# Ledger of designs, part 237: miniprotein binders against q56419

Target 1, 326 residues: q56419
Amino acid sequence: MEGRTLEEVQEEVFKRHGVLVPKKELEDLAKALEEAGLLLTEKVEARLKEEEEKLKRERPMRLAGLSYPEGEREARAFLEAFRASYPGEGEEARVLLMPHLEPSRVPEVYGAALAALEKTPPPERIYLVGVAHRPLKEKAAALPVPFQTPFGPALPDLPALQALDALLPFELFNTPLAFREEHSLELPLFFLKGRFPEARVLPLLVARRSPELGEALKVVLRDFPGLLVLAVDLSHVGPRFGDTPLTRTLAEEARRRDLGFLERLAEGEPEAALAFLGANPTRIDGVEVVASLLPLLRERKGKVLAHRLDLEAPTLSAVGAGTLVL

## First folded at step 18 (miniprotein)

Design i47
Fold by OpenDDE base, second read of step 19:
Structure i47 (fold): chain B 326 residues (1-326), chain A 105 residues (1-105)
Amino acid sequence: as target 1 above (326 residues)
Amino acid sequence: TEEERRFLWLFKYAREYLREGYESGNPEILRLAIELFKEALEIAKRTGDPEREALVLWYLAAAYLDLGDKEEARKYAREALRIAEKKGIERVIAWAEQLLRELED
């Protein structure tokens, strides 16, 4: 069979790099090359390599002016408003679980995270562990570059990242393009940088559970102490997520699973939290992250500060979000 | 079949991109989701699977809603409803009707 189809090239590039190239762009490239298949793939890979080279310098904001303000003054006002949306007081965090959902959907949950950060002494570094919404080459990845924020760049902790890489059985610095659009890091980082402007960051993504990551981080944290942040959402239910419309029963089940998960984490029993979810029928987002970080979550007592199941009425769907301090 | 394989891949990752776009509000991600859904739609039409067709049309409506394009959202929701009613796909009827009600306000 001669040259690969454009569709095959698209699938291959996606699987390999976690990037979807628009079909129209592939068509244009194919026409320009007067060839398809391998040559097209090579051309696409060359372009992606150029994008990777840009990401060696910095990760620019993608959601500024959309999910949060671009300007520093406006960004500070935004933080204050979110903090104000949570009427309670926080607690000192050594581990913070917070959402990565669009902030306007669950403002009080982010407010609870800010409340916890107010009670937390400024860390030297933040281990920010997000969810990979795109394929990674390995189970987990890091991007060792500055992340842009309205408060200035969040600088990487290179020594700590290198120490982590040295302890992993795979290359940590993989799939840089997966970080380009990843909101699970960008959104929580806005709040974290706003509160701790001097903290260095270790931006980490988890695609699949990696016990090795948790064990390695446990060692690294001894020499490089810092705040651990799990940026994860909870249940995803309704037609938008391939489920039935939100009913009272489904909402109750989603809440039961969300709270049952968080409470078991608050008790220092992360294995029990995972076991409680079983097959995860309400699609709690943070399962692979928690499963990767078990050594860091065991025996830590904490408190659930906030939870919300946010309804989108047009699609009869809902997303769970929570804030947990350990 | 190859078409079935392609459809399943498109539909899977279109929904994942839609989720990512919904969660982030990133319009570029939503446009990628729309592209994949549109290709999935064409396959569903060619293979004569009205359930898949109606379902993909509903997801397209949701994606355009997320983009803030209420006109296109209504268009796809109406088409989803039409196909679903014609074929007796009750779940998609209910979802499309709900979406249309919310888009009228």
Scores: ipSAE 0.668, ipTM 0.879, lowest interface PAE 0.8, mean pLDDT 92
Fold by ESMFold2-Fast, scan of step 18:
Structure i47 (fold): chain B 326 residues (1-326), chain A 105 residues (1-105)
Amino acid sequence: as target 1 above (326 residues)
Amino acid sequence: TEEERRFLWLFKYAREYLREGYESGNPEILRLAIELFKEALEIAKRTGDPEREALVLWYLAAAYLDLGDKEEARKYAREALRIAEKKGIERVIAWAEQLLRELED
């Protein structure tokens, strides 16, 4: 390894590519390389390059058979069950905020999103903005390939993605490997593709505030109109998230912060929504997305259709989820 | 120290992957978190830090619970409680007792 520890290789690969290779896998590779006479880092880089090349063709399902059914018929019944879990009739959306949390935890919230989609005329394209769960080389990224779903592939809107890339001060297609395991896109996409099978998609991830992304998207949406979807979760409280155990008071605070945030967005006041949270003490993960998309959210009034604080008793933790139409 | 730096790196990313595994329901991500927590646990043991040891054991219990492995979850929660009680780590005593209470059949 020429003075490199397995720990150093693991940390450097993670920093450079956003891929965390288990130490045991690196140990096995190092042993094999002793026989082959190759450097461990070179072998890992070669494997990551192969994986990245696969992602140039398509993004496969990772959560099929886990968070949603693999088969189309079963997936359709699953989707219908979620819609049935929400008693309301929804409202037309030009902008939809929906969760990306495991759907079985907040079925009524996903049902509200489905109700809104039911009232929305089929868009030609969907701008799907999720939250990066891995390091990105830039503040935001996209992957311009078909995303597989049980309802068939969600095809990329290549002209719109290229127009977006041209307006940004950074390369949009900068971290393909970050999309390999990304539930903030895959879980909302399941519902969106089920409702709008003909719509093309712009799959976008935000890691850090990117005002330039919002400005560019405002321009692109003029030439390539579509549905904007913010796939974000709300408060994250409790020991799972490095916090105090959930109490009635903390749960009330999380609910108040979630609803106050959503209500200000519904009034067309996204800066007021961000200011209301201050230091974001209940850890709403949508703040970086909202802060990036300010030009698209200002002066756009709407309605909060659903909100739930999902409680997990074993760890006294909770995650907030909501559906907002603008 | 290098062990201090390595522990903090492992603990940070183990918790991030535990969060991702919980939110997505992906067992492969949960197994990755478990591997990182197990490495962090060995550092806490070697450096003689019972607070970190009890904390990591509790996160291992939560990760195994998320995987649906209630037996391993109970095992790690009981060990977290044992160390926390012996060393007076009140936070982990409360967290471990709650987890074990919810795991009663």
Scores: ipSAE 0.780, ipTM 0.911, lowest interface PAE 1.0, mean pLDDT 91

Design i48
Fold by ESMFold2-Fast, scan of step 18:
Structure i48 (fold): chain B 326 residues (1-326), chain A 105 residues (1-105)
Amino acid sequence: as target 1 above (326 residues)
Amino acid sequence: TEEERRFEWLFKYARQYLREGYESGNPEILRLAIELFKEALEIAKRTGDPEREALVLWYLAAAYLDLGDKEEARKYAREALRIAEKKGIERVIAWAEQLLRELED
């Protein structure tokens, strides 16, 4: 690596591929390559190309044995336990907003989502829209491969994905490595696949507001009808998120903010929901997803089934989660 | 400066990965956050910025707590408190005291 620091290599790889390689790993690679007479940048690019080739065949589970059970039988019991945590009945969903937060933190909220799925006729496909946790080359991206789950692979809806790609002003299948570690898709998908094992999936990530995505999806949904799922968390408050320590007043404010946002979405008024959050919408990571999907959310009425503000005392922080059917 | 830019880049993505690790429960993502915070800590020490140093130490404590390593969490929280008290960094004093109080359990 002539003329480039390890820091520069780390930052460029992250920007270009959405992969963060620890400096220690780059140091170890550089030393091994010096012994073999090879260049660091060539080796890193070769490794990334190899990982991309693996992703062309399938997206493996990353959170199995951590956030959900690895075995099918245990996974089924896990789903039943989460459904049992919600005492209410569901409502049929054409659009479902559900969290992507660690399920054990908000079991009743995931239970409400499962209740809604029980009342929903099996869709041919699910448009699963999550939040990008890594840089994407474009405002949004998709990965057109089977996503492994304990219930078997969630197969991609290739015709629908290709139709979507054709309507967008950018390449939809960009930044494949950004999907290698992505809980905003993997965690909701676990529950969706368990309920709808035959449904195909469009796994979509939004990094920044993309009104062109919403317009294209509106067209594609006409020809390829399915369930639209927004996998988003709500308020993020407290020091771990760069904010003020949680107090009773701030917790009440966060609950009021979350519910006001969800209730306006339930009235079919997504612009009003965004406006309600005011000048600092970054406290809710779902804002960019909602802003991208406005054409799909307008004039669609529904119901908030559950909401929870998960409190974490050691850092006086909290994350809001909710289930909304439209 | 370049070091200030590098610190902000590391600190931004370390916090993003800390959030991702907390949300997903993935220990590998938490370890990535820890590596980025440790790189940021070295810059804060070299540039003599006690506020940045105390902040990064507190985030390291939170990351180790999420990882389940209570001893490392206590170690970093105590160091964050020591620096914050010495330099009058009120917010980090409060944050570190709260974390240490909860670790008594």
Scores: ipSAE 0.769, ipTM 0.910, lowest interface PAE 1.0, mean pLDDT 91
Fold by OpenDDE base, second read of step 19:
Structure i48 (fold): chain B 326 residues (1-326), chain A 105 residues (1-105)
Amino acid sequence: as target 1 above (326 residues)
Amino acid sequence: TEEERRFEWLFKYARQYLREGYESGNPEILRLAIELFKEALEIAKRTGDPEREALVLWYLAAAYLDLGDKEEARKYAREALRIAEKKGIERVIAWAEQLLRELED
């Protein structure tokens, strides 16, 4: 067969679009076409294009009824409960680092973020920078459409997004399908929209460190001021993540790295924070985001409001989460 | 070999999807992870690599746990344990035993 295998097509589509097409679906398509390889790829690409066209209108909720309530009333009660889980008071944030882990795992960390937001004057816009868990065509991407939430749509700031795109050496509006399922934006956005219903949003994903992004954002923020939010988790340790089971030693190391990273950020020394992690053996996922935003984090002093290393006992694994205000 | 390359790709991205599914709680993503792990499992069986087989079985158990399917999770954890014990893979023995203990409660 001169054509590519189904597996090759699957790999190619994943690399190109950040989407995994089920093998069964590819098989069904191949049978329907009585052809494989390039023709199958074209068919898959046509379907994905249809999905991209939908994403030109809006990004629907994917985790409503799962990670947070779908209904507005229930969603408000959810926010209040999370805020209540953090007993402290927040501080005004110009930069907020918060988790994107499933909220129920680290409620007090999200509560700390809400506490900070209570002390923050309503911004005109929110720069929401998440982690791309799927491949992007470029180092970073944006999706310039409304994101659905239980509190109504989070509307994009198109002028600010366009200004950002104009300053980048690559096309910012790339890989729209990578946003379809990306929880690193959806979960923090729930809390942000609930607190600031009138704020416009710039939903950004980082796959790889982009110094250009930070420099461009620094310029854009002068003309388009707003709240910068880094939606990142911290250490990922244990068998789930290809590590040894959580031990006291491993937990201590994870906490040391998480807190050492956050404290250096709180001191306004983001380069020192990155250097402190070295090879990042506990797999802090926020590294590429922080590395991209160095110009915006330098010399900004702040405070660590919360940290948790959340254990999953069945797999002897843990994930770190933190809330930092700058 | 091509099979080795394919296995490494499957196993890498299955774990990535498992992580994404675990972090988000999204069952659709977990199902994608399961699909990739199942294909990786078949390759491991064909190539006769019991360590890879046992590892993939454990990750399948974890994925089904995340889906809330305790029955399937137990099934794969038991199979992981069986292979690991047979081949003396101490790491996977410990992980499978722990998972089974937590699934019995």
Scores: ipSAE 0.663, ipTM 0.879, lowest interface PAE 0.8, mean pLDDT 91

Design i49
Fold by OpenDDE base, second read of step 19:
Structure i49 (fold): chain B 326 residues (1-326), chain A 105 residues (1-105)
Amino acid sequence: as target 1 above (326 residues)
Amino acid sequence: TEEERRFEWLFKYARAYLREGYESGNPEILRLAIELFKEALEIAKRTGDPEREALVLWYLAAAYLDLGDKEEARKYAREALRIAEKKGIERVIAWAEQLLRELED
């Protein structure tokens, strides 16, 4: 079939680099090539390498002007509005679990995170652990470059990142292109940088559970203390996610699982939290992150500050979000 | 078959990109999802699988809704509904009808 080669290349590049190259772009490249298949892949890889080289310098904002304001003044007003959306007071956090969903969907949950940050002494560094929505070459990855924000660049903690890499059985600095569009880091980082402008950041992604990551981080945190942030969403239910439309029963089940998960984490029992989810039928997003960070979550008691199951009426679907401090 | 394998891959990752686009609001990611869904749609048409066709059409409608393109969303939702009604695919009928109700001005 015409296009098989292009499709195969597209699939291969996606699997290898976590990047989807548009078919049209592949077609244009193919037309420029007298030879198909391997040569096309090589050209695509060369182009991706150029993009990787750009990411060696900085990670630009991708959601500025969309999910949050680009300008600093407007961004500060945005933060204040989100804080105002949560009527409660926060608690000091050593570990913060917060969402990475588009902020406008769950403003009070982000507000709760901001409330917690207000009660938290400024950390020297933030370990920001997000969810990889794209394939990674390894179970986890880091990008050791400045991340742009409306409040200026979030600078990496290179010594701490190097220390972490040295303790892992795999190369930590893998799949840089997976960070390019990853919102699970960008969105929480907006709030974190706005509150702690001087903190260095360790941007981490988890694709699959890595017990090694948690053990390594536990060691690194001794020499390089900081705030640990889990940027994770909770249940994903409804037709968007392959379920039946949201019903009272399905919503109750989603809430039960979300809250049951968070409460067990708040009690310092992360293994119990994972066990409680079983096969994870409501598709809680944060399971691989929590499973990777077990050593850091054990015996830490805390509090659930906020939870929301946000309904999207057009698709009869819902996403859970929560804020937890430990 | 190779076509079946390709469809499953496309559909899987189209949904993944749609989720990412929905969660982030990133239109570029949504466009990638749409591209994969469109290719999946063509395979479903060629293989004569109306259930897959109707389902992909519904996801396309959702993706265009996320992009803010109500016109294209309505178009795909209507087509999803048409095929689903013709073939008695009850779940897609209900989903398409709901989407169309919300897309009405």
Scores: ipSAE 0.631, ipTM 0.868, lowest interface PAE 0.9, mean pLDDT 91
Fold by ESMFold2-Fast, scan of step 18:
Structure i49 (fold): chain B 326 residues (1-326), chain A 105 residues (1-105)
Amino acid sequence: as target 1 above (326 residues)
Amino acid sequence: TEEERRFEWLFKYARAYLREGYESGNPEILRLAIELFKEALEIAKRTGDPEREALVLWYLAAAYLDLGDKEEARKYAREALRIAEKKGIERVIAWAEQLLRELED
């Protein structure tokens, strides 16, 4: 133990690696190590290094069999069912905003994204920007490895990732274990890879506002043109998210907040979109992504294709989701 | 105190993983959230903080509901309601009554 508490080990591991080990697991490990005469911290670090080495080769599917089918044929049918759930035609996207919420909760919204991708010429690469659900060592991160999907591996665009890394004031390839469990990349990637099987990917996570990321991406996109995808959810309302129980009035307010935000982005006014959220920007997932990517969103007009507020009665909570093309 | 700081740290990340588990439907993430809430619950009990205890019990009920374990969800929601009623924690009374109502039938 080296005089450390289990609580100190838990917090240290989380801070350094973005991996939260329950105290009970640390207790069980400490008991086993005591009988073997080994130190807890050294054993945890060794296990995490082993997981990091696996991630250097590939990022495996984590939600296959849960959020989407494992088999390619079943995955194709699943994807086509989502497209069919949206009755409209898409529009060509240079920038696509889509959700990362469990797809079955908002099928029409994912269908709208698929419709937009049908009208979009196949890109050589996709800049996929999600939201970090674990702490990152820096404001943003990327993992430069193949991401497995039912449609085959989504290969990293190594030259573009290297160019991006060179322009940033921090190491881009930080906190690899934060990518081990990350639905904000995995769920959109399922749809993107199904539609554009030959496109390479830049899997990017934003944890905190990074204007330097937006500036660097603007430069990299000139040399390495591609589709920019913002994988973000909208309003989070209700006790589940530390808020007031949902009422008809609060649901209407959340819909107006979501649509007002998206409509201002569609007008090419991302600063106005952020200002519109007023005193509670944290109620919308992806504020930090939009704030980081301002240079890529300004003066780009587009259209909101779909929006839904998904309601959950047991906790009187809701999550907003939308599809926007720019 | 150190225990108060640790409670806030655990509660923050337990709620974050509950949100992630709900959004992704990943049962492993939900189980992680549950273990973190259980750690936070023990601190709330030891420090004699009924508001924190009732809140954590309600989030445990929501987590078990997300896992599909209705029996555990009812158990934790009932305990949250009991403590909230005893201490006049109106927010948790309303939340627990709603969850229990939806778990009936």
Scores: ipSAE 0.724, ipTM 0.890, lowest interface PAE 1.2, mean pLDDT 91

Design i5
Fold by OpenDDE base, second read of step 19:
Structure i5 (fold): chain B 326 residues (1-326), chain A 105 residues (1-105)
Amino acid sequence: as target 1 above (326 residues)
Amino acid sequence: TEEERRFEWLFKYAREYLREGYESGNPEILRLAIELFKEALEIAKRTGDPEREALVLWYLAAAYLDLGDKEEARKYAREALRIAEKKGIERVIAWAEQLLRMLED
């Protein structure tokens, strides 16, 4: 059977680059080509390379005007409203765990993060560790370019990123296209940049647990001190996520797992937090991130500032979110 | 079979894109999810698997809900319900009914 199907090309490109090319676009490309399969793949790869070249300059906003305001004035008002949604006071953070869920779903959880940031001296740099929702070529990746925000660009800390890369057994600067649409960095970065406009950023994604990342970061943090941010969500339960509809029992289990996870982290026992989850039946999002950062989380005591299990009623599904300071 | 393999891949990653789209509110990601679900739907129809068909239809309804397209969401939810009722797929019946109730308001 001579030429690869469009479906095979689509699957291959997705696996390789973490990008889904629409079938219609592939069809259009195929029609333009006299030959299918390899030539189509090459054409797609050439287009993706052009997109990668753009990402060498900057990462544009993707969720401005959707999840947060595009304009600076409106963005500041947005921050203030979110802060106001959390009635408590924060604590100084050396490590901040916060959500990456669409902010409007869990405003008080983001408010708690802002409260913590108010008590935190402005860091020179922020290590922002998100969750890769798309495949990476390696266990973790970084994008060493400015990230656009309504408050101006979040500039990368190139020296610290280079130091990190040098200590990893894999190329850190891999899969740039995985960052293009990744909300797990963009959403928390909005709040972080708004609070700390002068801080440089290390945008990191984790796809799979990498003990090497945590060990490397531990070394890098000695020479390049900064705020560590884990941008992770908690339980994902209900039909949206391949589960049964949210019941009292399921909600209680989700909360138990979320809080049990966060509390053990707050006690400085990240291994115990992971062990507590076992097979992770409620699909806590942050497991691979925490597993990668164990050396940085050990023996750090802190406080859970907020937690919410947010119900989406039409689909009887829910997502857990929390804010933890260490 | 190759079709079975393709279906499983489509259905897996469609749900992942749906999750990403739901979490971010990014309509572009939701459209990608919809594309994969639609292809999965066609496979399910060709292979004669009503359970998979009903499930995919429900997820399509959810995706269109996330896009703010209540009309298309209702359409797919109704079709999910129809197939599920015809074949006695109780879980999908309940999910489709719930979705439809919430789309009537």
Scores: ipSAE 0.601, ipTM 0.852, lowest interface PAE 1.0, mean pLDDT 91
Fold by ESMFold2-Fast, scan of step 18:
Structure i5 (fold): chain B 326 residues (1-326), chain A 105 residues (1-105)
Amino acid sequence: as target 1 above (326 residues)
Amino acid sequence: TEEERRFEWLFKYAREYLREGYESGNPEILRLAIELFKEALEIAKRTGDPEREALVLWYLAAAYLDLGDKEEARKYAREALRIAEKKGIERVIAWAEQLLRMLED
């Protein structure tokens, strides 16, 4: 800590690495380092580098035993239960929009996604596009390593990832640490790997609108055809998300906003879908993904299979989730 | 001020981690959010800002609720309500009353 306070170390680490270390953790580490005589910032950055090196080899499960079962047998029974929660047949998907919200909150929405996957021929690869919940050095990122699941590792499609990287004006394989705790990839991947155990994956995160990503993906998909999955949640309303308390009227507005957005995507009109959200598109985390992937969504018609606004009464808040096939 | 800038910085990212923890159900991310809210709370108390203090206390209550710790959630919600009532912070009064009402049931 020579020449820096704990507050300065916390902010510097965040600025350089996008990792916000609690001051309490820095206090505990500083106490340990006083016995060794090392500088705190250097030690924290060394630990982050070690985590980054581990992520260059594989991405471990973080939500196993929490959001889904660790064991393969239990995981398959879990998938069957989610499928059973949806009474419909599903439709074949070339593009699938599904949620990344905790599955137990919207089981019928995940069930609809599973129904669509049952109607879809097994793809050689899945382009899995999630939303970055951590800062990325670039507008988008990918991690080209096996992602562990209860069904075995989801292997990266290295040729397709390299083809994509070559077409982008930025380094695609950036910010590995952003993938350490990323539920927008892990939760959909659990369902996708369970249904398509042999498919390779392109795990992609979007932090900001990147039209160059959509343009590059259109080219790559021609040579490396596969299933495109948009793992996005819809409306986030109420005090827990920085909005006004949920009322019956605001809940109805959120449902109409979500459905109007999805229905316009189903008509092959993604620009109209974005415009429909109005003045505050950041209330729906899928906006950055849809805006980036416009070339892949235009003139592609489909069907909304499910929608739910999951209400959380204690905070008068809600999160929307839906399943759309294109 | 520097303390006000640091409060806003901590509060912004604590809420982002709270959202991440809620969406993922990951207790470690929720604990991260809690620690960041506690840092923000210390600044609000030290700078004597009752609106910021009441807001952070309410978000701590929400975070503990997500973590499944109803006792800590009640504790923080009651403290948020106490400060909000004393200072006439109407939005936090409504939010805290709702959270406490739901914790009864």
Scores: ipSAE 0.785, ipTM 0.908, lowest interface PAE 1.0, mean pLDDT 91

Design i50
Fold by ESMFold2-Fast, scan of step 18:
Structure i50 (fold): chain B 326 residues (1-326), chain A 105 residues (1-105)
Amino acid sequence: as target 1 above (326 residues)
Amino acid sequence: TEEERRFEWLFKYARHYLREGYESGNPEILRLAIELFKEALEIAKRTGDPEREALVLWYLAAAYLDLGDKEEARKYAREALRIAEKKGIERVIAWAEQLLRELED
């Protein structure tokens, strides 16, 4: 009876909104609605619509006080500490590949990104391309609202976002709830806003390879020049990700695949980088972003500034992270 | 069966949210993953699949570890190991023993 209704509502909501509502949440709602005369589906839809309306005003910080400091002074010191963790000098970036993994796990990699940003002239806008961690209604999406940061709001570049939307065969501003808690945008944005406080942002999520996105972005970047940032993590290996426990051999394979991927991108050969990975057995999540952005990465040479495979002993798992300038 | 399809659907997205929670450190996302794994666990129990049950129990242990709840992590890891040892599920035996070894200390 009730179990069937809740499961149907859960799947229906997922199909329409790309949001997986836990059964317990639906049970709690059902208890509240026993005599309300409102269907569970209608109540869930109304609540999700309310959350979407909140996102229209601004996207709040979800990781402030967790992954980075909430206060501006503390956030500035935090950013400078990460820069100091990288012993090298950066290089000017027209395209920057940086991680979105929890920064404390790979501080030197974020430090390398900061070093590159120090050598880069301030852009008018940043095309920030992250990886969708939730289903999107389309292959890619954007949310044209201000993003709150400890350094002030990161404002959307509305003209550039509208130009991009006009060139795509799908509605760019889809699946707004996917942006509510998206660390692949929030964590890089913290660093980018700290370095370029005046830059506007185009926050883009890729769920599946979208060649049409890369083609459209090539046109938009010509008319609206800016810094292109690929916020992607590299290998994901070990039991957390479906492998056997991490061995020295598997760790070396992950490093080899991460570096081989980055080095081919640095040679301006993104198709070769994708081909090098083959079936992507170490689960580099940057594959779908790179495959979408091919027209922007071809024949653009650069340098790998940093790479780290972050190891976690309790689960014998690891995540790769790197910084690449093109 | 329909329950088997629902298990795979829940298990897939629970793992996606666990990965998201691990990568971001967001406790709300970790709690979401835990709820979804618990839904999947009930299906594994009803369908009598000890491999799926042991596997979900191990992911629950990892989720609680990420949340900082070592006691819950130990409980789930021990249960995963118990089922895996009884049924000869070597993959989960190795995973659970490693997790418990790190928590022992």
Scores: ipSAE 0.620, ipTM 0.845, lowest interface PAE 1.5, mean pLDDT 88

